# Designs tried in a protein design chat: VH-VL binders against q0aze0. Part 443

Target 1, 268 residues: q0aze0
Amino acid sequence: MKIILVNNRFKENTEKKAQEIAGQLSALNVEVIIDNGLDEPYAGTVDFIMVLGGDGTMLRAARRYGQRAIPVLGVNMGTVGFLSNIEINELAEYLPLILREEYSLEARMMLEVAVFQQQSLLTRVFCLNELLLRSNSPRMLSFALEISGQKLEPYRGDGLIVSTTTGSTAYSLSAGGPIADPQLDAFIVTPVASHIINKRPLVVSPEREISLHLLEEREAIIGIDGQIKMDFGAENRVLIKRAPHPLLMVNLKAKPFFTSIDRSLQRQ

## First folded at step 19 (VH-VL)

Design NN19 (framework fv_ragifilimab)
Fold by ESMFold2-Fast, scan of step 19:
Structure NN19 (fold): chain C 268 residues (1-268), chain A 122 residues (1-122), chain B 113 residues (1-113)
Amino acid sequence: as target 1 above (268 residues)
Amino acid sequence: QVQLVQSGAEVKKPGASVKVSCKGSGYTFTGYWMYWVRQAPGQGLEWIGVINPDSGGTKYNQKFKDRATMTVDKSISTAYMELSRLRSDDTAVYYCARGREYEIYLGYFDLWGQGTLVTVSS
Amino acid sequence: DIVMTQSPDSLAVSLGERATINCKSSQSVLYDYDNKNYLTWYQQKPGQPPKLLIYWASYRESGVPDRFSGSGSGTDFTLTISSLQAEDVAVYHCQQYYSTPLTFGQGTKLEIK
């Protein structure tokens, strides 16, 4: 068995724990590849991906490995979150099930984001939560939204979020979007501080293509899962669609989504 | 083992073009963004542009957009930067550099080529 | 364009003493969502390309001695060498990567007194 351990080298505590776990797995004759987030993703075949950290580390792992159809387990390092399944102090208890492949998988849709510069593809990125378009200056944006070739009336405001259902509890929620069952596949399109009163969040089929471009020269940014930042100007266009493969999340114990989000929202 | 190796020094007349090469080795060439930066004698560093070696997509500094062309040949892990209509104030050391963060073009550089001196003189 | 200004242009410091180099951006290079400063420091010795010292304003690159540290946030950044060594004689450059065009400070030349 070959496992990738994903950690965050910018977090000293997580890096040290990754080395300890790698040693434990190696003692059980498991090959371990450590991915600290800076170097290129491991290109070889692997059987399992273990993510050590919080939701942010899981989002990085999903971008790097989510399209490979490999089981991904989130192991929480003491900070609560939505994307981890077990706590670090539970790992020893569940390790035999992991090694025997005795677990279920939950499929989570991902976005494929293609960014164009002057009609040429600049880059293609995958993400688990969302793409954020927002102004990089005090001036509001004027931008066009197209859904499967249907041109909507122009948007004016601070920006727009295109989210997966997994991302419904992230920035989309903060911007007034709905809470969605992560087991549903859908795009959620949520305006950010729209100056047009009737611009409401949209829930759209995941088979749709969503296109965004600026209508006026402005300084804007594209944010991916709150971790990737890209410039976005009038010469740019972004195309968003369902990624070819969902992220396969390992389920070793029931994690109650609705009670977790309810508990989180009561903490005011 | 991980390194960027650039082509040798060039002397050009005003109005000519120069094409500098940068060969990567010891890493997956298409996995990292490639940047071009120059430094005139006794001056600071100046960014020319960035290329995605996988897609061939580019972003240029507006100052160079009409004269600079960045390309890649993936089969030999080599990036190129061509600067046309050379002027004497284009005399500089030209560097290629690898972005540290995978997949991001707004980046910092962990690996630099040795530099190529381009002298433009009449 | 974000303009990067370093101070001083040149600095002479005695061996074993503290050296401080400042870098100021014309606008904030702090991204509010990830709470990171898009600011990097390079060391450049004569005849050599720049070498990465500090990234994300305060993280030290692997292999860089502990005497080097970066601090600051938003628009004001500092590179500190706590106890100057002879091999530290170089030009130091700050760079922002918050937005294109990527821009550098003019450089600070560090010499032994």
Scores: ipSAE 0.814, ipTM 0.894, lowest interface PAE 0.7, mean pLDDT 90

Design NN2 (framework fv_ragifilimab)
Fold by ESMFold2-Fast, scan of step 19:
Structure NN2 (fold): chain C 268 residues (1-268), chain A 122 residues (1-122), chain B 113 residues (1-113)
Amino acid sequence: as target 1 above (268 residues)
Amino acid sequence: QVQLVQSGAEVKKPGASVKVSCKGSGYTFTGYWMYWVRQAPGQGLEWIGVINPDSGGTKYNQKFKDRATMTVDKSISTAYMELSRLRSDDTAVYYCARGREYETYLGYFDLWGQGTLVTVSS
Amino acid sequence: DIVMTQSPDSLAVSLGERATINCKSSQSVLYDYDNKNYLTWYQQKPGQPPKLLIYWATYRESGVPDRFSGSGSGTDFTLTISSLQAEDVAVYHCQQYYSTPLTFGQGTKLEIK
């Protein structure tokens, strides 16, 4: 068995913990590759991915490995988030189940984001939570939104979020989007500080394609999962569609979504 | 060994073009953005542009957009930067560099070529 | 364009003493969503390409001695060498990667007294 341990090198003591866990796994005849996020993703075949950290580390792991259809387990180190399943101090208890492949998988949809520069593909990225288009200056944006070839009236405001259902509790929520059951597959399209009355969040089929471009030259950015930043100008266009493969999240322990989000919303 | 190896020094006349090559080895060439940066004698560093070796997509510094062309030949893990209509103030060491942040072109450089001196005599 | 300005242009420091180099951006390079400063420092010795020292304003590249440290946020950044060694004689460059065009400071030449 071959496992990738994904950790965040920038979090205190995570390298030491990753080495410790790698040693424990090696003692059980498990081959371990450590991915601290600094180099390219491991290109070889692996059986399982263990993410050591918080939600941010899981988002990075999902972008790196989510399209390979490999089980991914979130192991929390620090503040509990939405994407971890067990705590680090529970790992020893659950490790036998992992090695015997005695767990269930939950599929979480991902976005495929294609960024174009003057009609040529610049890059293609995947994400678990959202793509954000927003102004990078005090000036509002004027931009076009097309959904499966249907041209909507121009948007004016600070930006737009195209989110997965997993991302419904991330930036989309902060911008006034709905909370969505992550078992549903859908795009959530949430305006950011729209100047047009009645521009409401939209919930659309994950089979639709969403296209965005600026109608005027402005300083704007696109953001992916709150971790990737790219410039966005009038020469750019993004095409967003459902990614070919969902992230396969490992469930070793029940974590009820609705009570978790309800408690999170009650905290100040 | 992870490295970027550039073509040798060139001397050009004003109005000519120069094409500098940069061969990557020891890593997945298409997995990282490739940047071009120049440095005039005794001056600071100046960004020319970036190319995604996987897609061939490019972004240029507007200062160079009309004269610079970046290309890639994936089969030999080599990037090229051609600068046309050379002027004497284009005399500089030209570097290729690999971006550490492979998910975006807004990045910093962890691996550099040795540099190619291009001299444009007037 | 984000303009990067370093100070001083040149600096002479005695061996074992602290060297401080400053870098100022014309606008903030702090990204509010990830709370990171898009700022890096390079060391360049004569006849050589630049070498990565510090990235994300404060993180030290692997293999770089711990006497090198980066600090600052937003528009004002500092590279500190706590106890200068002879091998540290070089030109130091800051770079922003918050937006294109990517821009560098003019460089600070560090010499031994």
Scores: ipSAE 0.842, ipTM 0.908, lowest interface PAE 0.6, mean pLDDT 91

Design NN20 (framework fv_ragifilimab)
Fold by ESMFold2-Fast, scan of step 19:
Structure NN20 (fold): chain C 268 residues (1-268), chain A 122 residues (1-122), chain B 113 residues (1-113)
Amino acid sequence: as target 1 above (268 residues)
Amino acid sequence: QVQLVQSGAEVKKPGASVKVSCKGSGYTFTGYWMYWVRQAPGQGLEWIGVINPDSGGTKYNQKFKDRATMTVDKSISTAYMELSRLRSDDTAVYYCARGREYETYMGYFDLWGQGTLVTVSS
Amino acid sequence: DIVMTQSPDSLAVSLGERATINCKSSQSVLYDYDNKNYLTWYQQKPGQPPKLLIYWASYRESGVPDRFSGSGSGTDFTLTISSLQAEDVAVYHCQQYYSTPLTFGQGTKLEIK
């Protein structure tokens, strides 16, 4: 068996823990590849991906490996989050189940984001939570939203979020979007500080294509999963669709989504 | 060996064009953004543009947009930067550099070519 | 465009003493979505390309000695060399990657006193 351990090199504790776990797995005749985010993703075949850290590390792992249809397990290293399944102090208990492949998989849709410079593809990225379009200055944006070729009335405001259901509890929630069952596949389109009073979040079929472009020359940016930033100007267009493969999240321990989110909202 | 190797020094007349090459080795060439930066003698660094070797998509510094052309040849893991209508103030060392952040062009550079001196004089 | 200004243009520091180089951006390079400062530092020795020292304002590149550190947030950033060694003689450049065009400071030349 070959396992990738994904950790956050910017967290010294996670790098140290990754080395310890790699040693334990090697002692059990498991080949281990450590991915600390500095180099390109490992290109070879692997059987399992173990993500050591918080939600941020899981988001990075999903973008790096999510399209390969490999089981991905989130192991929490301290910060409370929604994407981990077990805690680090539980790993020894669950390791035999991992090695025997005795677990269930939960499919989580991902976005495919294609960014164009004029008429040419600039880049294509995948994400688990959301794409954010927003102003990079105090000036309000004016932009066009198209859903499967249908042109909506122009948006005017600070920006827009296109989210997966997994991302419904991330930035979309902060902007007033709905909480979605992560087992559903849908795009959630949430305006950010819209000038138009009745612009509402939209819940859209994941088979739709969503297109965004600016209607005026403004300083804007595209953000992805709270971790990626790209400039966005009037000569740019973004096309969003369902990614070819969902992230396959390992479920070793039942986590009650609705009671967890309910408790989080009571604290807010 | 992870490295970027650039073509040799060039001497050009004003009005001519120059094309600098940059060959990557020891890593997945299409997995990282490739940037072009220049440095005039005794001056600071100046960004020219960036290319995605996978898509061929480019983004230029507006100052260079009308004169610079960036391209890639994936089959030989080589990027090119051509600067046309050369002026004497284009005399500089031209660098290619690899972006550490492979998911965005808004990044910093962990690997640099050795530089190509381009001298523009009559 | 974001303008990067370094100070001083040059400085001389005795071996073993602290060297401090400053970099100021014309607008904040702190991004609230990811809470990161889009600022990096390079070391450039004569006849060589720049070498990455510090990225994301404070993270030290692998292989860079512990005496190098980066600090600051928003618009004001500092590169510190805690105990200067002879090999540290170089020009130091800051760079922002918060917005295109990517821009650099003018450079600070560090010399032994």
Scores: ipSAE 0.845, ipTM 0.911, lowest interface PAE 0.7, mean pLDDT 91

Design NN21 (framework fv_ragifilimab)
Fold by ESMFold2-Fast, scan of step 19:
Order: C-alpha cells, then structure tokens, then sequence
Structure NN21 (fold): chain C 268 residues (1-268), chain A 122 residues (1-122), chain B 113 residues (1-113)
C-alpha cells in the first residue's frame, strides 16, 4: 500500500507530525510519500491520500490529486472545519480500517476552470469550492455571464462567485448564496455586491457550461478556493464546467452536515 | 539534479534579434510556470514575461509585449525567449526561472538558470 | 504598476551585528481573499543568479539559515539578518507577485563594515 500524506507547509508542527505518522505507517509496511505543497504533486500510483490539517489543506489536496479517483481522508489537526472526517487523536483507532479498506466514499463535485487570454488557453485548474471574480479597485465591474450559450443581461457590481455545493458554505455563503446539500451536484452562481437589486443567486445544472468576461476594462482578479490569484482583464475569459472526476472523500465516522452547519450558524 | 541550463553569451548589433534557450532537467517540465527576468549592469531585476509550458499560454510585461516572444519545446524540456529590435539599453543578463506556485503565474522563483549575458553594441 | 522601493541602497554592518533591509510597495500586496502578503526576498552574490530566501513575506526557504527572517504586512516589509556572517555579503532584492507586471526593488548592497 502506498499513501500520500498531505500537510500544510505554513503550519510549524504539521511537517513534524507528518514525519511521525509516516514512520508509524512505514513500520506497518506502508510506503509513504510526504507532500507539503512545495514540490510538484507525486506522479506515481497511490492507493490513498491522507490530508493532515484544516479545510485549506484539504482544498489544496483536492486541486493536486482530486481528479485521480483516489480516496482522500481529511484528518483535522485542531481547526474546526467541514472537510475533515476524523480528528488526529482518532487516527490510531481508525488506521486498521483504512489499511483494510473498510470505509465508504462520498463523491464531491469539482469545478474545471479554463482561463483564456486572447483566445488562447492560458491555464486550466480544478477546484473544490469556488471561482471568485472581483474588482481589485473601488470601481465596480461590468461583465457578461453566459450559461450554456444563453447570454444573461449584463452584471454590474463588485463581482461574482461560481461555486460547487461543497463551496456553498464558503465564500458564496458570505455573499448571500444558499446553503446546499453537498450530496447534490449543482453550480451556485452568487453576485457580489450587485448594483441591481433583482440579481439573485442562481442554482444551475452541473452539466451547464458557464463563461465570464469583462465588458469594460477594469482592474479585476479571479480567485480560486481562496488560495489562487490571477489577473482578469478585458482580454481574458473563463470557462467553468463540472470537472471529469469528483473528489472521493473517505467516510470513517458519521459527520452529520445539517446539524453541524446549524450549530455553526447559530454561533456565528 | 534539478536545474535550469541556459544558452551562452551573445553579442548583437542594434536592430538585431536574440533568442535565449533554457533547458529544464530533474523535474516535470510541464508542471511549473517558466519566467523570464533580466538584469542590466548595476541595476535591479526586471520581469519580461511568463509561459505555461503545459498549455504554451503566455503573459507578458506590457513593456516587452511588442518585442518579446516566449515559446516552449516540450519534447526537449526547453523554453525560449526571443527579443527583437534590440537597443543598447537591452544589454543585460537574461534569466529563466521556475515558479514555485504551479497553480498561478503570480509567483516567486525557487530555481534560476545561470543567466545569459546579451551585449548590444554598435 | 506596483513600485517596490528598498532602503537603504547600501548598508555596511559589522560581523555578528544585526542587518535590517526595508522594502516598501506603492500599494498593499496583502490579498484579503487568502490573507497572504505576496512578497519575497532574494539574495544575489556577484556573478550568480538570485537565490530564494523568504517567501510569502515571512516563510524561510528550506536550507536558509535561521538568522534570516522576514516580517511586515501590507506595504512595509523588512528582511533581518540577526548576526551577520561573512558569506552574507550580497545584494538583496524584494519582489511583489500580487499584480502583473511582477516587480522588484532596486536592490540593497550589504557589505562588511
């Protein structure tokens, strides 16, 4: 068995903990690859991915490995989050089940984001939560949204979020988007500080293709999963589709989504 | 060994073009953005542009957009930067550099080529 | 364009003493979406390419001695060498990667006093 341990390069103790867990797994004849995010993603075949950290580390792991159809387990290391399944203190208890492949998998849709510059593909990235288009200045944006060839009336405001259902509780929620059952596959399109009162969040089929481009030259950026930043000008466009593969999240322990989100919203 | 190896020094006359090569080895060439930066004698570093070796897509500093062309030959893990209509003030050491953050071109550079001195004189 | 200004242009420090180099950006390089400062520091010795020292304003590159540290946020950043060694004689450059074009400071030449 070969396992990738993904840890957060920016957290002091995560590298030490990853080394410790790698030693324990190696003693059980498990080959371990440590990925702290600084080097390229491991290109070889692996059986399992263990993510040590909070939701941010899980988002990074999903972008690096999510399209490979490999089971991914989120192991929380102190920060409360929605993408982890077990706590680090519980790992020893659940390790025999992991090694015997005695767990269920939950599929979470991902976005495929293709960024173009002057009709040429600049880059293609995958993400678990969202793409954010926003103004990088005090001036509002004017931009076009097209859904599967259907051109909507122009948007005016600070930006737009295109989110997965997993991302419904992330930035989209802060912008007034709905809370979505993560078992549903859908795009959630949420305006950011729209100038027009009647621009509402949209929930659309994950089979749809979404495109965005600016109608006026403005200083704008696109952000992905709160971790990637790129320029967005009038010469740019993005195409957003459902990614070819969902992230396969390991479920070892019941984690009821609705009661968790309810308690979180009650607390603020 | 992870490294970037650039072509040798060039001496050009004003109005000519120069093409500098940068060969990557010891890593997945298409997995990282490749940047071009120059440094005139006694001056600071100046960014020319970036290319995604996987897609061939490019982003240029507007100052160089009309004169610089970046390309990649994936079969030999080599990036190229061609600068045309050379002037004496283009005399500089030209570097290729690998971006650590592979998901964006808003990056910093963890691996640099040794540099190629381009001298432009009459 | 974001203009990066370093101070001083040159600095002479005695061996074992603290060296401080400053870098100021003409606008904030702190991104509110990820809460990161898009700033990096490089060391460049004569005849060599720059070498990565500090990334994301305060994270030290692997293999860089712990006497090097980065601090600051928004527009004002500092590179500190707590106890200068002879091999630290070099030109130091700051760089922003918050916005294109990517821009560098003019460099600070560090010499032994």
Amino acid sequence: as target 1 above (268 residues)
Amino acid sequence: QVQLVQSGAEVKKPGASVKVSCKGSGYTFTGYWMYWVRQAPGQGLEWIGVINPDSGGTKYNQKFKDRATMTVDKSISTAYMELSRLRSDDTAVYYCARGREYETYFGYFDLWGQGTLVTVSS
Amino acid sequence: DIVMTQSPDSLAVSLGERATINCKSSQSVLYDYDNKNYLTWYQQKPGQPPKLLIYWASYRESGVPDRFSGSGSGTDFTLTISSLQAEDVAVYHCQQYYSTPLTFGQGTKLEIK
Scores: ipSAE 0.814, ipTM 0.898, lowest interface PAE 0.8, mean pLDDT 91

Design NN22 (framework fv_ragifilimab)
Fold by ESMFold2-Fast, scan of step 19:
Parts: C-alpha cells; sequence; structure tokens
Structure NN22 (fold): chain C 268 residues (1-268), chain A 122 residues (1-122), chain B 113 residues (1-113)
C-alpha cells in the first residue's frame, strides 16, 4: 500500500505531524510520500491520499489529485471546516479500517475551468468549491454570462461565483447563494453585489457549459477555491464545465452535513 | 538535476531578430509555467512574458507584445523567445525562469537559466 | 502597472550588523480572498541570475540562511539580514506577482563597509 500525506507547507505543526504519521505508517509496511505543496504532484500510482489540515489543504489536494479516482481522507488538525471526516486525535482509532479498506466513498463533483487568452487556451484547472469573477478596482464590472449557448442579459456589479454543491457553504453562501446538499450534482451561479435588482442565484444542470467574459475593459480577477488568482480582462474568456471525475472522499465517520451547517449558522 | 540551460550569447545588428532557447531538465517540463525576463546592463529586471508549456498559451507584457514571440517544443523540453526589430536598447541579459506556482501565471521564480547576453550594435 | 520602489538604492553595512532593505508597491499586493501578499525577494550576485530568498512576503526558501527574513503587508515590505556575512554582498530585488505585468523594484546594492 502506498499513501500520499498532503500537508500545509506553511504550518510547522502539520509538517511535524506528517513526519510522525509517516513513521507510524512505515512501521506498518506502508509506503509514504509526503506532499507539502512545494513541488509538482507525485506522478506515480498511489492507493490512498490522507490530507492533514483544514479545508484549504483539502482544496489543494483535490486540485492536485482529485481527477485520479483515488480515495481522499480529510484529517482535521483543529480548524473548523466541512471537508474533513475525522479529527487528528481519532486517526489511531480509524487507521485499521483505512488499511483494510473498510470505508465508504462519497463522490463530490468538481469544476473544470478553461481560461482563454483571446482565442487560445491559456490554462485548464480543476476546483472543488468555486470560480469567482470579481473586480480588482473600485469600478463595477459589466460582463456576459452564457449557459449552454444561451446569452443572459448583461450583469453589472462586483462579480459572479460559479460553485459546486460542495462550494455552496463557501463564498457562494456569503454572496446569498443557497445551501446545497453536497451529494447533489449542480452548478450554483451566485451574483456578487449585483446592481440589477432581479439577478438571482441560479441552480444549473452539471451537464451544461457556463462561459463568462467582460463587456467593458476593466481590471478583474478570477479566483479559484480561494487559492488561485489570475488576471481577467476583455481579452479573456472562461469556460466552466463538470470535471471528468469527481473527488472520492473517504467516509469513516458519520458527519451529518445538515446539523453541522445549522450549528455553524446559529453561531454567526 | 533540476536546471534550465540557455543558448549562447548573440550579437545582432539593429533591425534583426534574435531567438533564445531554454532547455529544462530534471522536472516535468509541461507542469510549470515558463517566464522570460531581461536585464539591461546596470538596470533592473523587466518581465517580457509567460508561456504555459502544456497548452502553448501565452501572456505578454504589453511593451513587448508586438515584437516578442514565445514558443515551446515539448518533445525536447525547450522554450524559445524571439524578439524582432531589435534596437540598441534591447542589449540585455535574457533569462528564462520557472514559476513555482504551477496553477497560475501570477508567480515567483524558483529556478532561473544562466542567462543569454544579447548585444545589439551597429 | 504596479510600480515597485526600493530604498535605499545602495547601502554599506559592517560585518555582523543588521541590513534593512525596503520595497514599496504603488498599490496593495495583498489579496483579500486568500489573505496573501504577492511579493517575493531575490538575491543577485555579479554575473549570476537572481536567486529566490523569500516568497509570499515572509516565507523563507529552503536552504536560505535564517538570518534572512521578510516582513510587511499591503504596500510596504522589508527584507532584513540580521547579521551580515561576506557572502551576502549582492543586489537585492523585490517583485510583485499580484497582477500582470509582473514588475520588479530597481534593486538595492548591498556592500560591506
Amino acid sequence: as target 1 above (268 residues)
Amino acid sequence: QVQLVQSGAEVKKPGASVKVSCKGSGYTFTGYWMYWVRQAPGQGLEWIGVINPDSGGTKYNQKFKDRATMTVDKSISTAYMELSRLRSDDTAVYYCARGREYETYLAYFDLWGQGTLVTVSS
Amino acid sequence: DIVMTQSPDSLAVSLGERATINCKSSQSVLYDYDNKNYLTWYQQKPGQPPKLLIYWASYRESGVPDRFSGSGSGTDFTLTISSLQAEDVAVYHCQQYYSTPLTFGQGTKLEIK
């Protein structure tokens, strides 16, 4: 068995814990590869991915490895979040189940984001939560949204979020989007501070393609999962569709989504 | 050994073109963005552009957009930067560099080529 | 374009003393979505390419001595060398990667007194 341990390069305690867990796994004849995020993703075959950290570390792991159809387990290191399944102090209890492959998998859809510079593909990235289009200046944006070739009336405002159902509790929620069952496959399209009174969040089939481009020359940015940033100008277009493979999240412990989100919202 | 190796020094006349090569080794060439930066004698660093070796997609500094062309040959892990209509003030050391943040072109550089001196004089 | 301005243009510091180099951006390079400063520092010795020292304003590159540190946020950034060594003689450059075009400071030349 070969396991990748993904940790946060900027958290000293996660580096130490990753080394400790790697030693424990090696003692059990498990091959361990540590991915702290600095180098390119491990290219070899691997049986399991263990993510040590909060939601941010899981988002990075999903972009690096999510398209490989490998089980991914989130192990929380203390940060409150929605993408981990067990706490670090529970790992010893669940490790035998991991090694015996006694767990269920939850499929979470991902976005495939293609960014174009003029007419040419610039880059393609995957994400688990969302793509954010927003202004990079005090000036509001004017932009076009197309859904499977259907051109909507122009948007005016600070931006737009195209989210997975997993991402419904992230930035889409703060912008007024709905809370979605993460087991559903759908795009959630949420306006950010729209100046058009009747622009509402949309829930769209995951089989559709969504495209965005600016209608006026403005300084804008694209943000992906809150971690990747790119410039977005009138020369750019983005195309969003369902990624070929969902992220396969390991479920060892019942983590009731609705009671967890309800409790979180009551504290805000 | 992870490294970027550039082609040798060039001497060109005004109006000519120069093409500099940059060969990557020891890493997955298509996994990282490739940047071109120049430095005129005694001056600071100036960004020319970036290319995604995987897609071939490019983004240029507007100052160089009408004269610079960046390309890649994936089969030999080599990037190229051609600068046309050379002027004397294009005399500089030209560097290729690898972006650490492989998911975006908004990046800092963890690996640099040794540099290629291009001299433009009559 | 984001303009990067370093100060001083040059400085001379005695061995074992602290060296401080400043970098100012014409607009904030702090991204509020990820709360990161898109700023890096390079060391460049004569005849050599720049070498990465500090990234994300304060993270030290592997292999760089701990006497080097980066600090600051938004528009004002500092590179500090706590106890200058002879091998630290170089030109130091800051760079922003918040937006294109990517831009560099003019450089600060550090010399031994």
Scores: ipSAE 0.850, ipTM 0.913, lowest interface PAE 0.6, mean pLDDT 91

Design NN23 (framework fv_ragifilimab)
Fold by ESMFold2-Fast, scan of step 19:
Structure NN23 (fold): chain C 268 residues (1-268), chain A 122 residues (1-122), chain B 113 residues (1-113)
Amino acid sequence: as target 1 above (268 residues)
Amino acid sequence: QVQLVQSGAEVKKPGASVKVSCKGSGYTFTGYWMYWVRQAPGQGLEWIGVINPDSGGTKYNQKFKDRATMTVDKSISTAYMELSRLRSDDTAVYYCARGREYETYLNYFDLWGQGTLVTVSS
Amino acid sequence: DIVMTQSPDSLAVSLGERATINCKSSQSVLYDYDNKNYLTWYQQKPGQPPKLLIYWASYRESGVPDRFSGSGSGTDFTLTISSLQAEDVAVYHCQQYYSTPLTFGQGTKLEIK
């Protein structure tokens, strides 16, 4: 068995713990690759991915490895998040189940984001939560949204979010989007401070293709999963569609999604 | 050994074109963005543009967009930057550099070529 | 364009003493979506390409001595060398990567007194 340990590159305690876990796994004749987030993703065949950190580390791991159809387990190192399944102090208890492959998998859809410069593909990235289009200044944007070739009336406002259901509790929620069951496959399209009357969040089929471009010369940005930033100007277009493979998340412990989000909302 | 190796020094007359090469080795060439940066003698660093070796997609500094052309040959892990209609103030050391963050072109550089001196004089 | 301004242009510091180099951006390079400062520091010795020292304003590159540290947020950034060694004589450059065009400071030349 070969396991990738993904750790948070910005926390020294995470690196030390990753080395300790790697030693324990090696003692059990498991091959370990440590991915500290600084080098390129490991290209070889692996059986399991263990992510040591919070939701941010899981989002990075999902972009690096989510399209490979390999089980991914989130192990929280401190603050409990929505994407982690167990805490680090529970790992010893669950490790025998991991090694015996005694767990269930939850499929989470991902987005494929293609960014164009003029008419040429600039880059393609995957994401688990969302793509954000927003102004890089206090000035509002004017932009076009197309859904499967259907051109909507122009949008005016601070921006737009295209989210997965997993991302419904991330930035889309802050912008007024609905809370979605993460077991549902859908795109959630949430306007950010729209100036146009009746621009509501949309819930659309994950088989649709969504495109965005600016209608006026403005300095804008696109953001992905709260971690990637790119400039977005009148020369740019973005195409969003369902990624070929969902992220396969390991479930060792029941995740109380609805009760967790309900409690979080009552505290705000 | 992870490295970027550039072509040798060039001497050009005003109005000519120069094409500098940059060969990557020891890493997955198509996995990282490739940048071109120049430095005139005794001056600071100036960004020319970036290319995604995987897609071939490019983004240029507007100052250079009408004269610079960036390309890649994936089969030999080599990037090229051609600068046309050379002027004497194009005299500089030209560097290729690899971006650390592979998911975006908004980047800092963890690996640099040795530099190629381009001298433009009559 | 985001303009990067370094101060001082040149600095002479005695061996073993603290060196401080400043970098100011004409607009914030702090991205509120990820809460990161898109700023990096390079060391450049004569005849050599720049070498990465600090990334994301405060993270030290592997192999860089712990006497080097980066601090600051938004528009004001500092590179500190706590105890200057002879091999630290170089030009130091800051760079922003918050938006294109990518821009660099003019450089600060560090010399031994």
Scores: ipSAE 0.851, ipTM 0.916, lowest interface PAE 0.6, mean pLDDT 91

Design NN24 (framework fv_ragifilimab)
Fold by ESMFold2-Fast, scan of step 19:
Structure NN24 (fold): chain C 268 residues (1-268), chain A 122 residues (1-122), chain B 113 residues (1-113)
Amino acid sequence: as target 1 above (268 residues)
Amino acid sequence: QVQLVQSGAEVKKPGASVKVSCKGSGYTFTGYWMYWVRQAPGQGLEWIGVINPDSGGTKYNQKFKDRATMTVDKSISTAYMELSRLRSDDTAVYYCARGREYETYLGAFDLWGQGTLVTVSS
Amino acid sequence: DIVMTQSPDSLAVSLGERATINCKSSQSVLYDYDNKNYLTWYQQKPGQPPKLLIYWASYRESGVPDRFSGSGSGTDFTLTISSLQAEDVAVYHCQQYYSTPLTFGQGTKLEIK
């Protein structure tokens, strides 16, 4: 068995813990590749991906490896989050199950984001939570939203979020979007407005294609998963669709999504 | 090991064009953004543009958009920057540099070529 | 365009003493979505290309000695060398990567006093 161990080198204690776990796995005749985010993604074939950290580390792992149809396990390092399945102190208990492939998989849809400069493809990025379009200045954006060839009335405001159901509890929630069962596949389209604009969040089929472009020159930004930033001007267009493969998340124990989100909302 | 190697020094007349090459080795060439930066003698650094070696897509500093052309040849892991209609104030060391971030062109430069001196004089 | 201004243009510091270089951006390079400052520091020795020291304002690049540290947020940033060594003589450049065009400060020349 070959396992990629994903960690964040700059998180407190994470590098030391990753080395400890790698040693334990190697002692069990498991080949370990450590990915601390500093080098390119490992290109070889692997059987399993273990993510050590919080939701941010899982989002990075999903973008790097999510399209390869490899099981990915989130191991929480003490930060409260939604994307981990077990705690670090539980790893020893569950390791025999991992090595025997005695677990279930939950498929989580991902977004494919294609960014164009003029009429040519600039880059393509995959993400687990969302794409954010927003103003980088005090001025409101005027922008066009098209869903599967259907042109909506122009949007005017601070921006827009296109989210997966997994991302429904991330930035989309903060912008007034609905909480979605992560078992569902759907795009959630949530306006970002500091002004009262009579636009409602939309929940649309994951088979839809969503395109965005500015109607007038403004300083705007595209953000992805709270980790990637790109300029967005009148010369840019973005096309969003369902990614070819879902992220395959490992379930070793039941996680009560609805009670967890309910408790989280009580505190906010 | 991981490195960027650029073509040698050039001397050009005003109005001519220059094409500088930058060959990457020791890493997956199409996995990283490639930037072009110049530095006039005794002056600061100035960004020219960035290219995605995977897509061939480019984004230019508006100051250079009419004169600079960035291209890549993936088969030999080489990027090119051509600057046309040269002026004497284009005299500078031209650098290629690799982006630290894979997923965006908004990132730090973690690997630099050795530089190519381009002298423009009449 | 975001204008980057460094201060001082040059400074001389004795071996073993602290060196401090400042960088100011004409607008904030802090992105609230990811809570990161898109600011980097490079070291450039004569006849050599720049070398990455610090990215995201305070993260030290692998292989860079821990006497180098970056601090600051928004528009005001500082590079600190806690105990100057002879090999640290160089020009130091700050750069923003918050938006294109990517822009650099004018550079600060560091010399041994």
Scores: ipSAE 0.845, ipTM 0.917, lowest interface PAE 0.6, mean pLDDT 90

